VHH binders against Serine/threonine-protein phosphatase CPPED1 (CPPED1). Designs and how they scored, part 31

Target 1, 314 residues: Serine/threonine-protein phosphatase CPPED1 (CPPED1), of Homo sapiens (Human) (q9brf8)
Amino acid sequence: MSAAEAGGVFHRARGRTLAAFPAEKESEWKGPFYFILGADPQFGLIKAWSTGDCDNGGDEWEQEIRLTEQAVQAINKLNPKPKFFVLCGDLIHAMPGKPWRTEQTEDLKRVLRAVDRAIPLVLVSGNHDIGNTPTAETVEEFCRTWGDDYFSFWVGGVLFLVLNSQFYENPSKCPSLKQAQDQWLDEQLSIARQRHCQHAIVFQHIPLFLESIDEDDDYYFNLSKSTRKKLADKFIHAGVKVVFSGHYHRNAGGTYQNLDMVVSSAIGCQLGRDPHGLRVVVVTAEKIVHRYYSLDELSEKGIEDDLMDLIKKK
Below, E stands for the ipSAE of ESMFold2; O stands for the ipSAE of OpenDDE; V2 stands for 0.75 times the mean of E and O plus 0.25 times the DockQ between their complexes.

## First folded at step 19 (VHH; framework vhh_7nfr_2)

Design b3 (from q3 with Y100K; at its last look DockQ between E and O 0.02; V2 from the best seeds 0.00; counts 0 for: pae O 10.9 > 2, placed apart)
Fold by OpenDDE, look of step 19:
Structure b3 (fold): chain B 314 residues (1-314), chain A 119 residues (1-119)
Amino acid sequence: as target 1 above (314 residues)
Amino acid sequence: QVQLQESGGGLVQPGGSLRLSCAASGFEFDDHWMSWVRQAPGEGREWVSSISQKGEYKYYADSVKGRFTIARDNVKNTLYLLMDSLKSDDTAVYYCARLKYRGWTFDSWGQGTQVTVSS
């Protein structure tokens, strides 16, 4: 157990689960709750993007530090506390083997240590975390640093599934790892069906789609049609209602057969016109409601009354 | 020439207090975010606190939250760190750092001031 783990700051997933949420206590519905979703702090991308050198750039990331600090401060001020804070991948910009990766990682860790200890962190892997073409080595490095790359946990009768979406994008150098996740996922989805969970929610980095299940395949920001359809069908069959992702650095989303794809914009670099921000996700017995907030809005005003009212209604 | 000079460090007992200062010169002080960063022996750099140009926004590491207060006097071109309830783990060299105008990098650092918390 790393010193960081011993200090309770990072509740890293282990054994394909998250210890912060004991299943025996969290398998039944206990009432409405909410969590915070961020995506793509991606330390270094702002600079890399500005110079047009995304592969080798990113030697400056203080802006992302400040943004993430603001995010953390905003989160810590929330009352009641969110159940958890999930980061949907691309934690840092430097891919495995690239310069500044260690420094970026350490800086992010330092920033995240400021998160209230009562708010568990849920970390999702992105392509910058494990590489566009992940290997057993890069996956192991991620797991060592941040915890399991795929895992499940229960919160108040809701099953949360964290997936390594890079296995769906390019598993060519680690097909056995992909297969293992596939088998695991099938088991988890079976559990979801058998236990009649209140909700099942998926976190992954790469979106199934941005706007439509039928959108073009040759897009960096989505999974192929064949892959996304297969996954979507599995999710729908198991009763999954929503998939959250990052990767796009813009807010996007759509619906396919009652499955919602929600793409959240970034804490860090913006590729569109969205502000730096976080998504508030409210979970009631009947529905899942979410809203994107700028960091400024969340810091200054907190969560709006209409969403808070949903959380207070037992 | 941009200059940052820390002062106020020293030896203090656990539970004690110190006030660090950073004198800034050679630039428009109120145009820049300022930060405190510390480095303990054998450890890497650790961010401590940041403050915006006018002091509207203040951020703290969890390890110092509730104990440390960052402040600035833009008339005096001085950054402050009020450190209360000091612990042995607070022992480090404390640096003041300037963020670049429009705030992408730490582009200037002081020489640091030693803080030692020991019984």
Scores: ipSAE 0.005, ipTM 0.252, lowest interface PAE 10.9, mean pLDDT 91
Fold by ESMFold2, look of step 19:
Structure b3 (fold): chain B 314 residues (1-314), chain A 119 residues (1-119)
Amino acid sequence: as target 1 above (314 residues)
Amino acid sequence: QVQLQESGGGLVQPGGSLRLSCAASGFEFDDHWMSWVRQAPGEGREWVSSISQKGEYKYYADSVKGRFTIARDNVKNTLYLLMDSLKSDDTAVYYCARLKYRGWTFDSWGQGTQVTVSS
C-alpha cells in the first residue's frame, strides 16, 4: 500500500509527518511567514442543505467546485506566496458509505491540483470525511485518500499539530485509534515544551468552543465541556497559542487564558451571514495575527497592507 | 419569537399565476436560508424551493422547476414564491420555513396560505 505518487501535487502526510516540510530545515525560527486556512469546501452540502436533508450524500456540488476554484485562484495570485494552504476538514459532504462520495472526492482532487506547486496542501479530517462515529475502516479510507489523519510538522520554528478531532467527539467504534492519537499527542506536546518553540499551533476540525470555554455543550459544533477543558489545559501547558477549526460554517471563537480558539467560516455552504472565504494567518516572532477574507476580497485586492507589513518585516 | 406570516394564496385556474409572500420577524432574516414547503390534502409535506441568505443560490423541486421562482427582500424581511403555469397538483397549503442548523431540517413554519388550482 506504499504511495505511488512520485510527483503529485499533494504531499500527503505519512509517518505522522509531512514531507513538504523536513524537520531538519524548519525547526529554527525563520519568520515572519503566513499561511492560508480554508474550511468546509464540503462538496455536496449546499444542495443537501437546500432541501433540508443533510444526511444524504448530496447529488450536486457545482457551486462548491466554483467556490473552491475561486479560492485556489485567489491563493495562487498571492505574493509573497503563503507557506502552505490548510483545509480544516469536511473536504466533501458525503460521509463514508453515502452516494456520490467517490465523485465528490475526485472533483475536489481535480480542483486542488490547480494549487501552485510551491504551496503545500495540509489536509485536516472532518466528521464528513471520517464519519461522525469513525471506525478503523473509515480512518483507513481517509488515510489512503488524503494522508494521515493526525501528524505534525515544523515551519520556521513553529510546531503545527493536525488532530483528528472526531476521536474526541465519538471514539466508540475505534478506541484503540483514539488511544494512539492521545499517546502521540502527549509526545508532541512534550516536544513543544522542551524545544521552546517560537509558537505551537493546532489544526482540528471540531472547535474546542465557539465563544467561551465555559459555554454549554452544543453536542455537535463544540467538544464537550470536560473534553474541551482537558485539551485546552494540555495545549496551554505545552505553549500552544491558537487552535484553528472549521465545522461551524460561521466565524466564531474566543480566548481561554492565553489560548485562542479560532473558528473559521466555510469556503462552501454558509450557515450564517459570513461570505465564502479564507483566513490569512500571519506568524511573527511575537504573535499570530489572522483575518478572514471573502473570496472576492482576496482575489480582487489581495492581503491588506497592515498584514502585508507584518509579513515583510525584516 | 420567530414569526412567519404567509399570504397571497387563493383560488386560481390551471395555467394561472400567484405570488406568495412571507413576512418574517423575530430573528435576523438575512442570516438564514429560507424555504417554501407545501402540503397537499392527505399528503406529507413536500419541499418546494430554497434560497440562500443573500439570494445567491436558489433551488427547486423537480416538480416546480421552470414554473416557480423563489425570491427574498432582505430590506423588508420578506420571502416570495412566484408561481406560474399552475397545475391542479400544485393545490396545497404553502408554508415558508427557516432551515434549522441543528438536525439539518426546518425549525420554524408559518401558518400557511392555501393555494387551490381547479377547473
Scores: ipSAE 0.383, ipTM 0.751, lowest interface PAE 3.3, mean pLDDT 90
ESMFold2 (binder alone), look of step 19: mean pLDDT 88; pTM 0.895

Design b4 (from r6 with F27S; at its last look DockQ between E and O 0.81; V2 from the best seeds 0.00; counts 0 for: pae E 2.3 > 2)
Fold by ESMFold2, look of step 19:
Structure b4 (fold): chain B 314 residues (1-314), chain A 119 residues (1-119)
Amino acid sequence: as target 1 above (314 residues)
Amino acid sequence: QVQLQESGGGLVQPGGSLRLSCAASGSEFDDHWMSWVRQAPGEGREWVSSISQKGEYKYYADSVKGRFTIARDNVKNTLYLLMDSLKSDDTAVYYCARLYYKGWRFDSWGQGTQVTVSS
């Protein structure tokens, strides 16, 4: 193992699983519990956006450093501790081959090392992390840096699936990698059906949809209509209750049948009115309840009483 | 459709000051980053300054940093550029522009206001 893996919070997913949560300890219901979801720290985007030059990596990211440090400190103060902290893609702004990518990556690693050692990180790949048109090489770079791009793990009887959603958007330069994920996903969804999981939950960077399954294609912010319908139907058939995503830099979402699509706004650059923030996700035996908090709210006031009551129920 | 109208340009001496305004209509002004962009004769467009939705982030091109100040008033739907210590190199048409998430670039422009620094 690398020195960073042995000494840090980076439980890099390997072998399509996450060692921080051994299945033998997590296979039965042990809730309620909660986790924290963030998205799009995207070191570099605020400056790149400010100049209208988003195709380059942006040469400044001090604001994203400060915001992510604020997020980490807010998380570290939470009691009881969340089971994990998931970052739902676009970890940095500079795409593969763009300037500043190494420096943005090094700074994000440094900031994330400050997360409480008792709170494992779960890292989801975004289009900026692997490119809009990923290749075997860009996927390998991500995996070397952060861990597997898709994998599953169990927490308290709940099956979590982490997907590389860029394979659903543009697999043209890595079709065999997409096929491998497709096969793996069908196997995982079959397991979800057979094992009668308490819940099954998906993390992916690109949302299925922003408001409605029948909405127009955005080409960038949602998956195509045929693709999203196919995935949503597979998820519903397997009993998946919710998909969490980022990418939109705005809060959004809706329900298709009994599947919730939850799009969470950014830690980093805001493209709308939402504050920089994190989503608290509470898992009870019966339901999954979530709420978006600004970094200031969470830092100053912590989690609201109604969610804390759910977390503390036995 | 958003409509943007700049005003406040004119002729000034080197070292002088001007205040540009940009009135916005027909939009949710506070949902968007706003920018000033200038174009000198025979040159391409040059980004000058940008300000976030609530004014919490302000960015400046190196050529104007320390001399120009961007501000916004979300009650009046107005963007401002205070220009101080003007130089001949600042001579240009100044446009206000909106950054819009579709297209990830400037998507709406005013007609511009001429700033001339001479003598």
Scores: ipSAE 0.533, ipTM 0.819, lowest interface PAE 2.3, mean pLDDT 90
Fold by OpenDDE, look of step 19:
Structure b4 (fold): chain B 314 residues (1-314), chain A 119 residues (1-119)
Amino acid sequence: as target 1 above (314 residues)
Amino acid sequence: QVQLQESGGGLVQPGGSLRLSCAASGSEFDDHWMSWVRQAPGEGREWVSSISQKGEYKYYADSVKGRFTIARDNVKNTLYLLMDSLKSDDTAVYYCARLYYKGWRFDSWGQGTQVTVSS
């Protein structure tokens, strides 16, 4: 157990589950709750982007530190506390083997250690975390640093599935790892169906789609039509109602049948008009409601009354 | 397609000042990072400065830091570059460019404006 693990700061996923949420206590519905979703702190991207050289840039990331610190402070002020804080990938900018990866990683860890201990962290892997073409080595490095790359956990009768979406994008150098996740996912979805969970929710980095399941394939920001259709159908069949992602650094989303795709903009670099921010996700017995907040709004005003009222209604 | 048009270039003495402008067409100006890139004779393109959508972030090449100031007016769809303490080495064609997230590259360029610093 790394010193960081011993200190209880990072509840890392292990054995394809999250110990912070014992399944025996969390398998039944207990009432409404909410969690916070962030994406793409991606330390180093703002500077890299500014120069027009994302591949070789990223030697400064002070701004992302400030932004992420602000996010953490905002989260810590929330009352009642969120059930957990999920980061939907691209934790840092430096890909495996690239300069400043170690320093960026350490700085992010330092910042995240300030998260209230009562708020478990859920970490999703992105392409900058494990590479555009992941290998057994890069996946192992991620797992060693941040925990399992795919896993499930229960909260109040809701099944949460964290997926490594890079296996869907480019598994060419690790086909066996992809196969293992596929088998695991099938098992988890079967469980979801059998146990009649209140909700099933998926976290992954790369969106299935940005606006429509029928949209053109994007070279980078969505999964291929064939892949996203297969996954979406699988999710729908199992009763999954919402998929959350990052990666796009813009808010986006759409609906396919009864499945909602929610793309959250970034804590870090913005590629559009959205502010730096976090998404509040409220889970009731009947529905899942979410809203994107700027860091300033969340810090200054907290969660709005209409959402809070949903949480208070037991 | 976004069109960019630079203006404000000219001949100046060393130590002089110029203000470049870039007029952008379309309604998506405030949705993108904008940049200045220059090309001196016989040299490759050199990134000069970038500014985020709302001007919150400004970055400069080391060669121009402290002398140049990037700004934008999103109401006017205009990008600016204030150049002070100009040097002979600043002589170049200056291009306005859009940073486009699809492809992670400069995807739109103006025709450029000539800046000549000479005694």
Scores: ipSAE 0.911, ipTM 0.962, lowest interface PAE 0.5, mean pLDDT 94
ESMFold2 (binder alone), look of step 19: mean pLDDT 84; pTM 0.860

Design b5 (from r6 with S108H; at its last look DockQ between E and O 0.86; V2 from the best seeds 0.79)
Fold by ESMFold2, look of step 19:
Structure b5 (fold): chain B 314 residues (1-314), chain A 119 residues (1-119)
Amino acid sequence: as target 1 above (314 residues)
Amino acid sequence: QVQLQESGGGLVQPGGSLRLSCAASGFEFDDHWMSWVRQAPGEGREWVSSISQKGEYKYYADSVKGRFTIARDNVKNTLYLLMDSLKSDDTAVYYCARLYYKGWRFDHWGQGTQVTVSS
């Protein structure tokens, strides 16, 4: 195990894979199963947002601690247990080089240690974790702290791809790293086509789009038209069914041909009406069904019976 | 067309109280955090207080904690600031402001209401 894992007990992605799910055991259909998706705990954003100074104002994050603890407690109560818990980027608010980054990171690590050891963590990089203009140094810092920034893994015959989506927004200070991901991605998509896997699913922080593939680029929260269409067409050709993202701090999404873009709202700061929450994602042989729950709903009532019936279906 | 209109300012004695209001129109009021920001003569704008979409979270600048209370009425689309124990240092123009996710900053402001604390 690397030095980066010495301070924690969870599996970290390395070697472009996740050891919690050995491919030899996971390459054939073994569903139904489910996983939990959260996004944007972003320790520090609520205070920064409240002052209108998101670059410098994030000196308090007690609310995000409580919210993320509530999320962890809700997940730990679930029975049967989810196959994994994915955090879809913006783990903390302070970008590389900004004050409070170390303290926010240490507090999030402490909160995540409370996740049931039987539930592997899948950690996706966001723009706040890597920087808006990533460099080799900021990527290396992320990888030492949280594990690889892009990787793939199998669960029950489903191929999951985790992408560093910031390379599609701005690779100007790390063009060779973006090139490496591009080559790796083409290889993984070729595997998905050749294997005829049950489903293929992508996690990335920045959504391809919020409502429609043809929407305007003037949203801060989507990839450019040319980039999103190029990626979406590659995913569709390879049989990818759905992309899950965060970043928007609101629920959103749409369909382009047979590809679903699902944007999930935040554990942390809310920029719209959605409650703090988590998304339950159920994978059956035929389809992927998902529903966003507020933290209060999930904590108090658990997963609704219709989804639970799909999870327990033989 | 987003509009924010403050009212309730005036002249008060030190130790006095005042209630500001801000009528909001032209947008989904309960979809946004709202804030009060003040500007004393010759000074930059100073953030005073913010309140979340449904009032779950309220934040105050250190200079006003314990003396000011922010509130909102989402039926009337109105933002309030209750100011108690006013001091001469509270003399300023008080602005109602909307936080907006595009640009990550205050995107609309009212015209302001003058609060003057003097004996």
Scores: ipSAE 0.609, ipTM 0.849, lowest interface PAE 1.8, mean pLDDT 91
Fold by OpenDDE, look of step 19:
Structure b5 (fold): chain B 314 residues (1-314), chain A 119 residues (1-119)
Amino acid sequence: as target 1 above (314 residues)
Amino acid sequence: QVQLQESGGGLVQPGGSLRLSCAASGFEFDDHWMSWVRQAPGEGREWVSSISQKGEYKYYADSVKGRFTIARDNVKNTLYLLMDSLKSDDTAVYYCARLYYKGWRFDHWGQGTQVTVSS
């Protein structure tokens, strides 16, 4: 157990699962619940972006610290507590081998340690976490720091799948790792089908698409048509209802058949008009409802009554 | 079509002040970070300042920090640069530039406005 694990601060995924949620206790539906989804705290991006040099910038990240602290404070005030807090990648800005990576990592860890201990953290890897072209080394570093890069866990009869989406973007330097995830994913999706889980939900960093499955390939912000179609079909076949992602620093999304793609804007740098914020995701037996909140709204007002009513046990 | 048009440049004495304006059109102005970039004779382009969509965040190059103030009016689709305590080294063509997320770069520039600081 790493020193960080001993301190109870991070329930890191290990062995492709999350110990915070024992499967034997979480495999059956127990009632409605909700969780919080954030994306792209990405310490360092605001400054880097401001200079027009994202590749070499990012020497300041105080703004992101404040924003993430505000997020954590807002989350900790929520009653009842969310089942977990998921961060959908790009935890920090500095890619592997880049300046300030260590300092950014430590600061983020420090901030996240303030999350209530009763709220497990679910960490998804983004391209800034493992590189645009991941290697075995960069993946290992991530796993050492934050936990497994792909894994599954159960909450109240819902199967959650965390994927390393960078393997879908550019696996050229680690094809064997991609293959391993592919095999694992197939197994997990088979389980989802066989057990007739209440819901199956996917977390990944890079969106399948931003608006439509048929949209043009973006050089950066979506997966290729061929890749996203294959994944979407696989998900749909297994009964996955929703995919959550970050990466876009804007709210976006769309539907393909019965699959919802939900792109959440960032805790950190905003590339559009969206406020810094978090997404509240309510899970009932029948449906999944989600809403994006600004940090200010969530801090000051909490979750709105119409969503809270959904999680009240009849 | 994206258009940026700078104005307000001129000749000033050292220690003087200028106010630059950039009129923006052809895009959602309040959806973008905006920047000022300058180019002195014989030198490359130098980033000067940037401002976020709502003006919440402002950043400055070290060379102009404390002297220049970036601002924007989203109702008027106008970017501003208030330049105080001007120095000879501030002599340059000043460009308004849009930060665009696709490519993570400045993707549009104005024609520029000349600022000359000379005694």
Scores: ipSAE 0.916, ipTM 0.965, lowest interface PAE 0.5, mean pLDDT 95
ESMFold2 (binder alone), look of step 19: mean pLDDT 88; pTM 0.900

## First folded at step 20 (VHH; framework vhh_7nfr_2)

Design c1 (from b1 with S108H; at its last fold request DockQ between E and O 0.94; V2 from the best seeds 0.84)
Fold by OpenDDE, fold request of step 22:
Structure c1 (fold): chain B 314 residues (1-314), chain A 119 residues (1-119)
Amino acid sequence: as target 1 above (314 residues)
Amino acid sequence: QVQLQESGGGLVQPGGSLRLSCAASGFEFDDHWMSWVRQAPGEGREWVSSISQKGEYKYYKDSVKGRFTIARDNVKNTLYLLMDSLKSDDTAVYYCARLYYRGWTFDHWGQGTQVTVSS
């Protein structure tokens, strides 16, 4: 049963897809559109971070509520409406089994209920959502709460792939789940190639890389060289043009051949100089354009004309 | 090389005030959260206050709320701690500390400055 059918707050991914986007209606190009990308609302991190004890902190998250509410309000004001709103992981700070997880979860659900019903939510899992070392249990909990941890959906001829990137980081406690995703991903990428989709776009939490595919392993903020290279090559071979992620709480990114890695900063805690914000992603037949906005900017001014003009051009 | 240098400590009577400063160098100061921590004799280091990159967020230990004010000047690469209504329990060495994303905790401290509150 969909979250809506079960009296849930919003539509959740089920059966490895989103019912909000029927594939039979969305498999062909329909014209330019845009969506909103956020990352790392991570209720509880700001205060925990401030104390220098992120592992044991997380008892306050009023700031994250405020920020996420502002984000939701800004999104709801946009006209035309974005096709969807994607959150690229670390929804809350409390990892599985940690204090305040329930309260943080409920508050985030409450905030997200305010998103316009015409704007489907796409929820990506991060390490705080399912643990640094996910288990079948933690993944199941996530799926029960937020929807499938990996899935695909079509929007106007564009294939979107949501991946659980923790399976790439540390699958030691759930190798079978990783294998299942690997097989699924190969099938999805094959579909992308065979159907000649207009675009293929990937959402995941952990970046492939922050700046360069050849950068050193960070052991946290990027995937290992071997892993990211394999994934990147697989994506490129299938025609994937862009990978979006969070996790870094900074804007970052780079290119590898024809693949763009886009790391979006956080709605919540900022680790660098970036403002709290959201990324607007415009999809045309020919290209994908994106821009990061502060919450204030998006709230006060909306999306700039040059991007909006791309959407209006059929 | 990351450098933090605390100053402004001293001996004051209960109810007195001090202003601590921390000069930062060797890193992008405005790219980091900064904190004050303190260590009393025979005790471990404890967090006192933190401030975000632009001062948007300020947090305090409960025991110092309403008495201490954290501030920063990113042009001068300086962190401040205004301490009012000082109490004997505030006696400690105060350290300026950088919050660093790798490790998700404090990674650098200065030499500290002694604050003694005594009648």
Scores: ipSAE 0.934, ipTM 0.973, lowest interface PAE 0.5, mean pLDDT 95
Fold by ESMFold2, fold request of step 22:
Structure c1 (fold): chain B 314 residues (1-314), chain A 119 residues (1-119)
Amino acid sequence: as target 1 above (314 residues)
Amino acid sequence: QVQLQESGGGLVQPGGSLRLSCAASGFEFDDHWMSWVRQAPGEGREWVSSISQKGEYKYYKDSVKGRFTIARDNVKNTLYLLMDSLKSDDTAVYYCARLYYRGWTFDHWGQGTQVTVSS
């Protein structure tokens, strides 16, 4: 009974991999396929934002519950089913040590248990999930709750890398953990280059950049110029084609050489004009095609015919 | 240059009503959440109400729920606060404020409009 209940959600990443996609079954091209990307459900942010006090507050999150339930129901109606649903960080609003963190976490778990059992979850850590200045203790708490903070997995010959991007922003209280990710990442990028995998794709919460690799440092919404250039060059050398991120609560992105930076807007609180939404990402042998949908559009109309044609082709 | 100008304050008896307006210019009004914040004499600023970019979310401090209504007109770039059943402890200067994501709080304020509730 317990095994059956666990099988529908929370294939937690462990050992730097995800058991929902065993590597021996997923190492060869088996596309086309698609997945759904959401970001920043961030239970509690809408209320905290409304009062102008995002450091505290966030004592209500009924709107984020409703919106995330709407997202789950829209995903559950999709046919054919997506290969997985990735949440690209800031799962809840309350940072480690803040009030309501436990309650927000349990409510998000409850909502996510409604995801169709055939659709694995991929969970990316955001700054609210591990803190702006993570420690070994805050990372351990995340890993117990949601699974590994960085890991890789294969789907149909495509290598997916999930990174803890907070180590690139502020590793000052956990330098050994950052070093471990750096070493692991270099190993994974070497695998991506040597295997000539069909594609390599990165998920991380903090975008490399919002529009251009040369833009000014934002000090919150992008990585510093030296850091983002170093990472982008490593990704390009390894053949990574796209990075998906959240964090900005707005759609954004651009291209640096052959690398696309795709910033996806929020399921939860919107800081600009975008509707609450999800991104449909279609992977073919030749390319990665993606489109942001409002929750209403996706629920009402499903995926547009041009993307469905790509999904259904050989 | 962001500008916010409040109007509509005045002297009113307890139980009375007022409508505050805030004319906004110098930015894309419908790209921002907007708020009302008040300051009673000798006290700090107190958040009153906020409204999302298109008006789909409205939040109120508990003490004003059911008495105050926030609204916006994105064609006229105007924020409103409709105040009913006014009480003496609603006496304050009322400010129109813009929420801004690069700082996660209010970044621009108007000059304020005085509301005085007195017998």
Scores: ipSAE 0.694, ipTM 0.891, lowest interface PAE 1.4, mean pLDDT 92
ESMFold2, look of step 20: ipSAE 0.693; ipTM 0.892
ESMFold2 (binder alone), look of step 20: mean pLDDT 87; pTM 0.888
OpenDDE, look of step 20: ipSAE 0.905; ipTM 0.960
ESMFold2, fold request of step 22: ipSAE 0.593, 0.531; ipTM 0.852, 0.831
ESMFold2 (binder alone), fold request of step 22: mean pLDDT 87, 87, 87; pTM 0.888, 0.889, 0.887
OpenDDE, fold request of step 22: ipSAE 0.934, 0.934; ipTM 0.972, 0.973

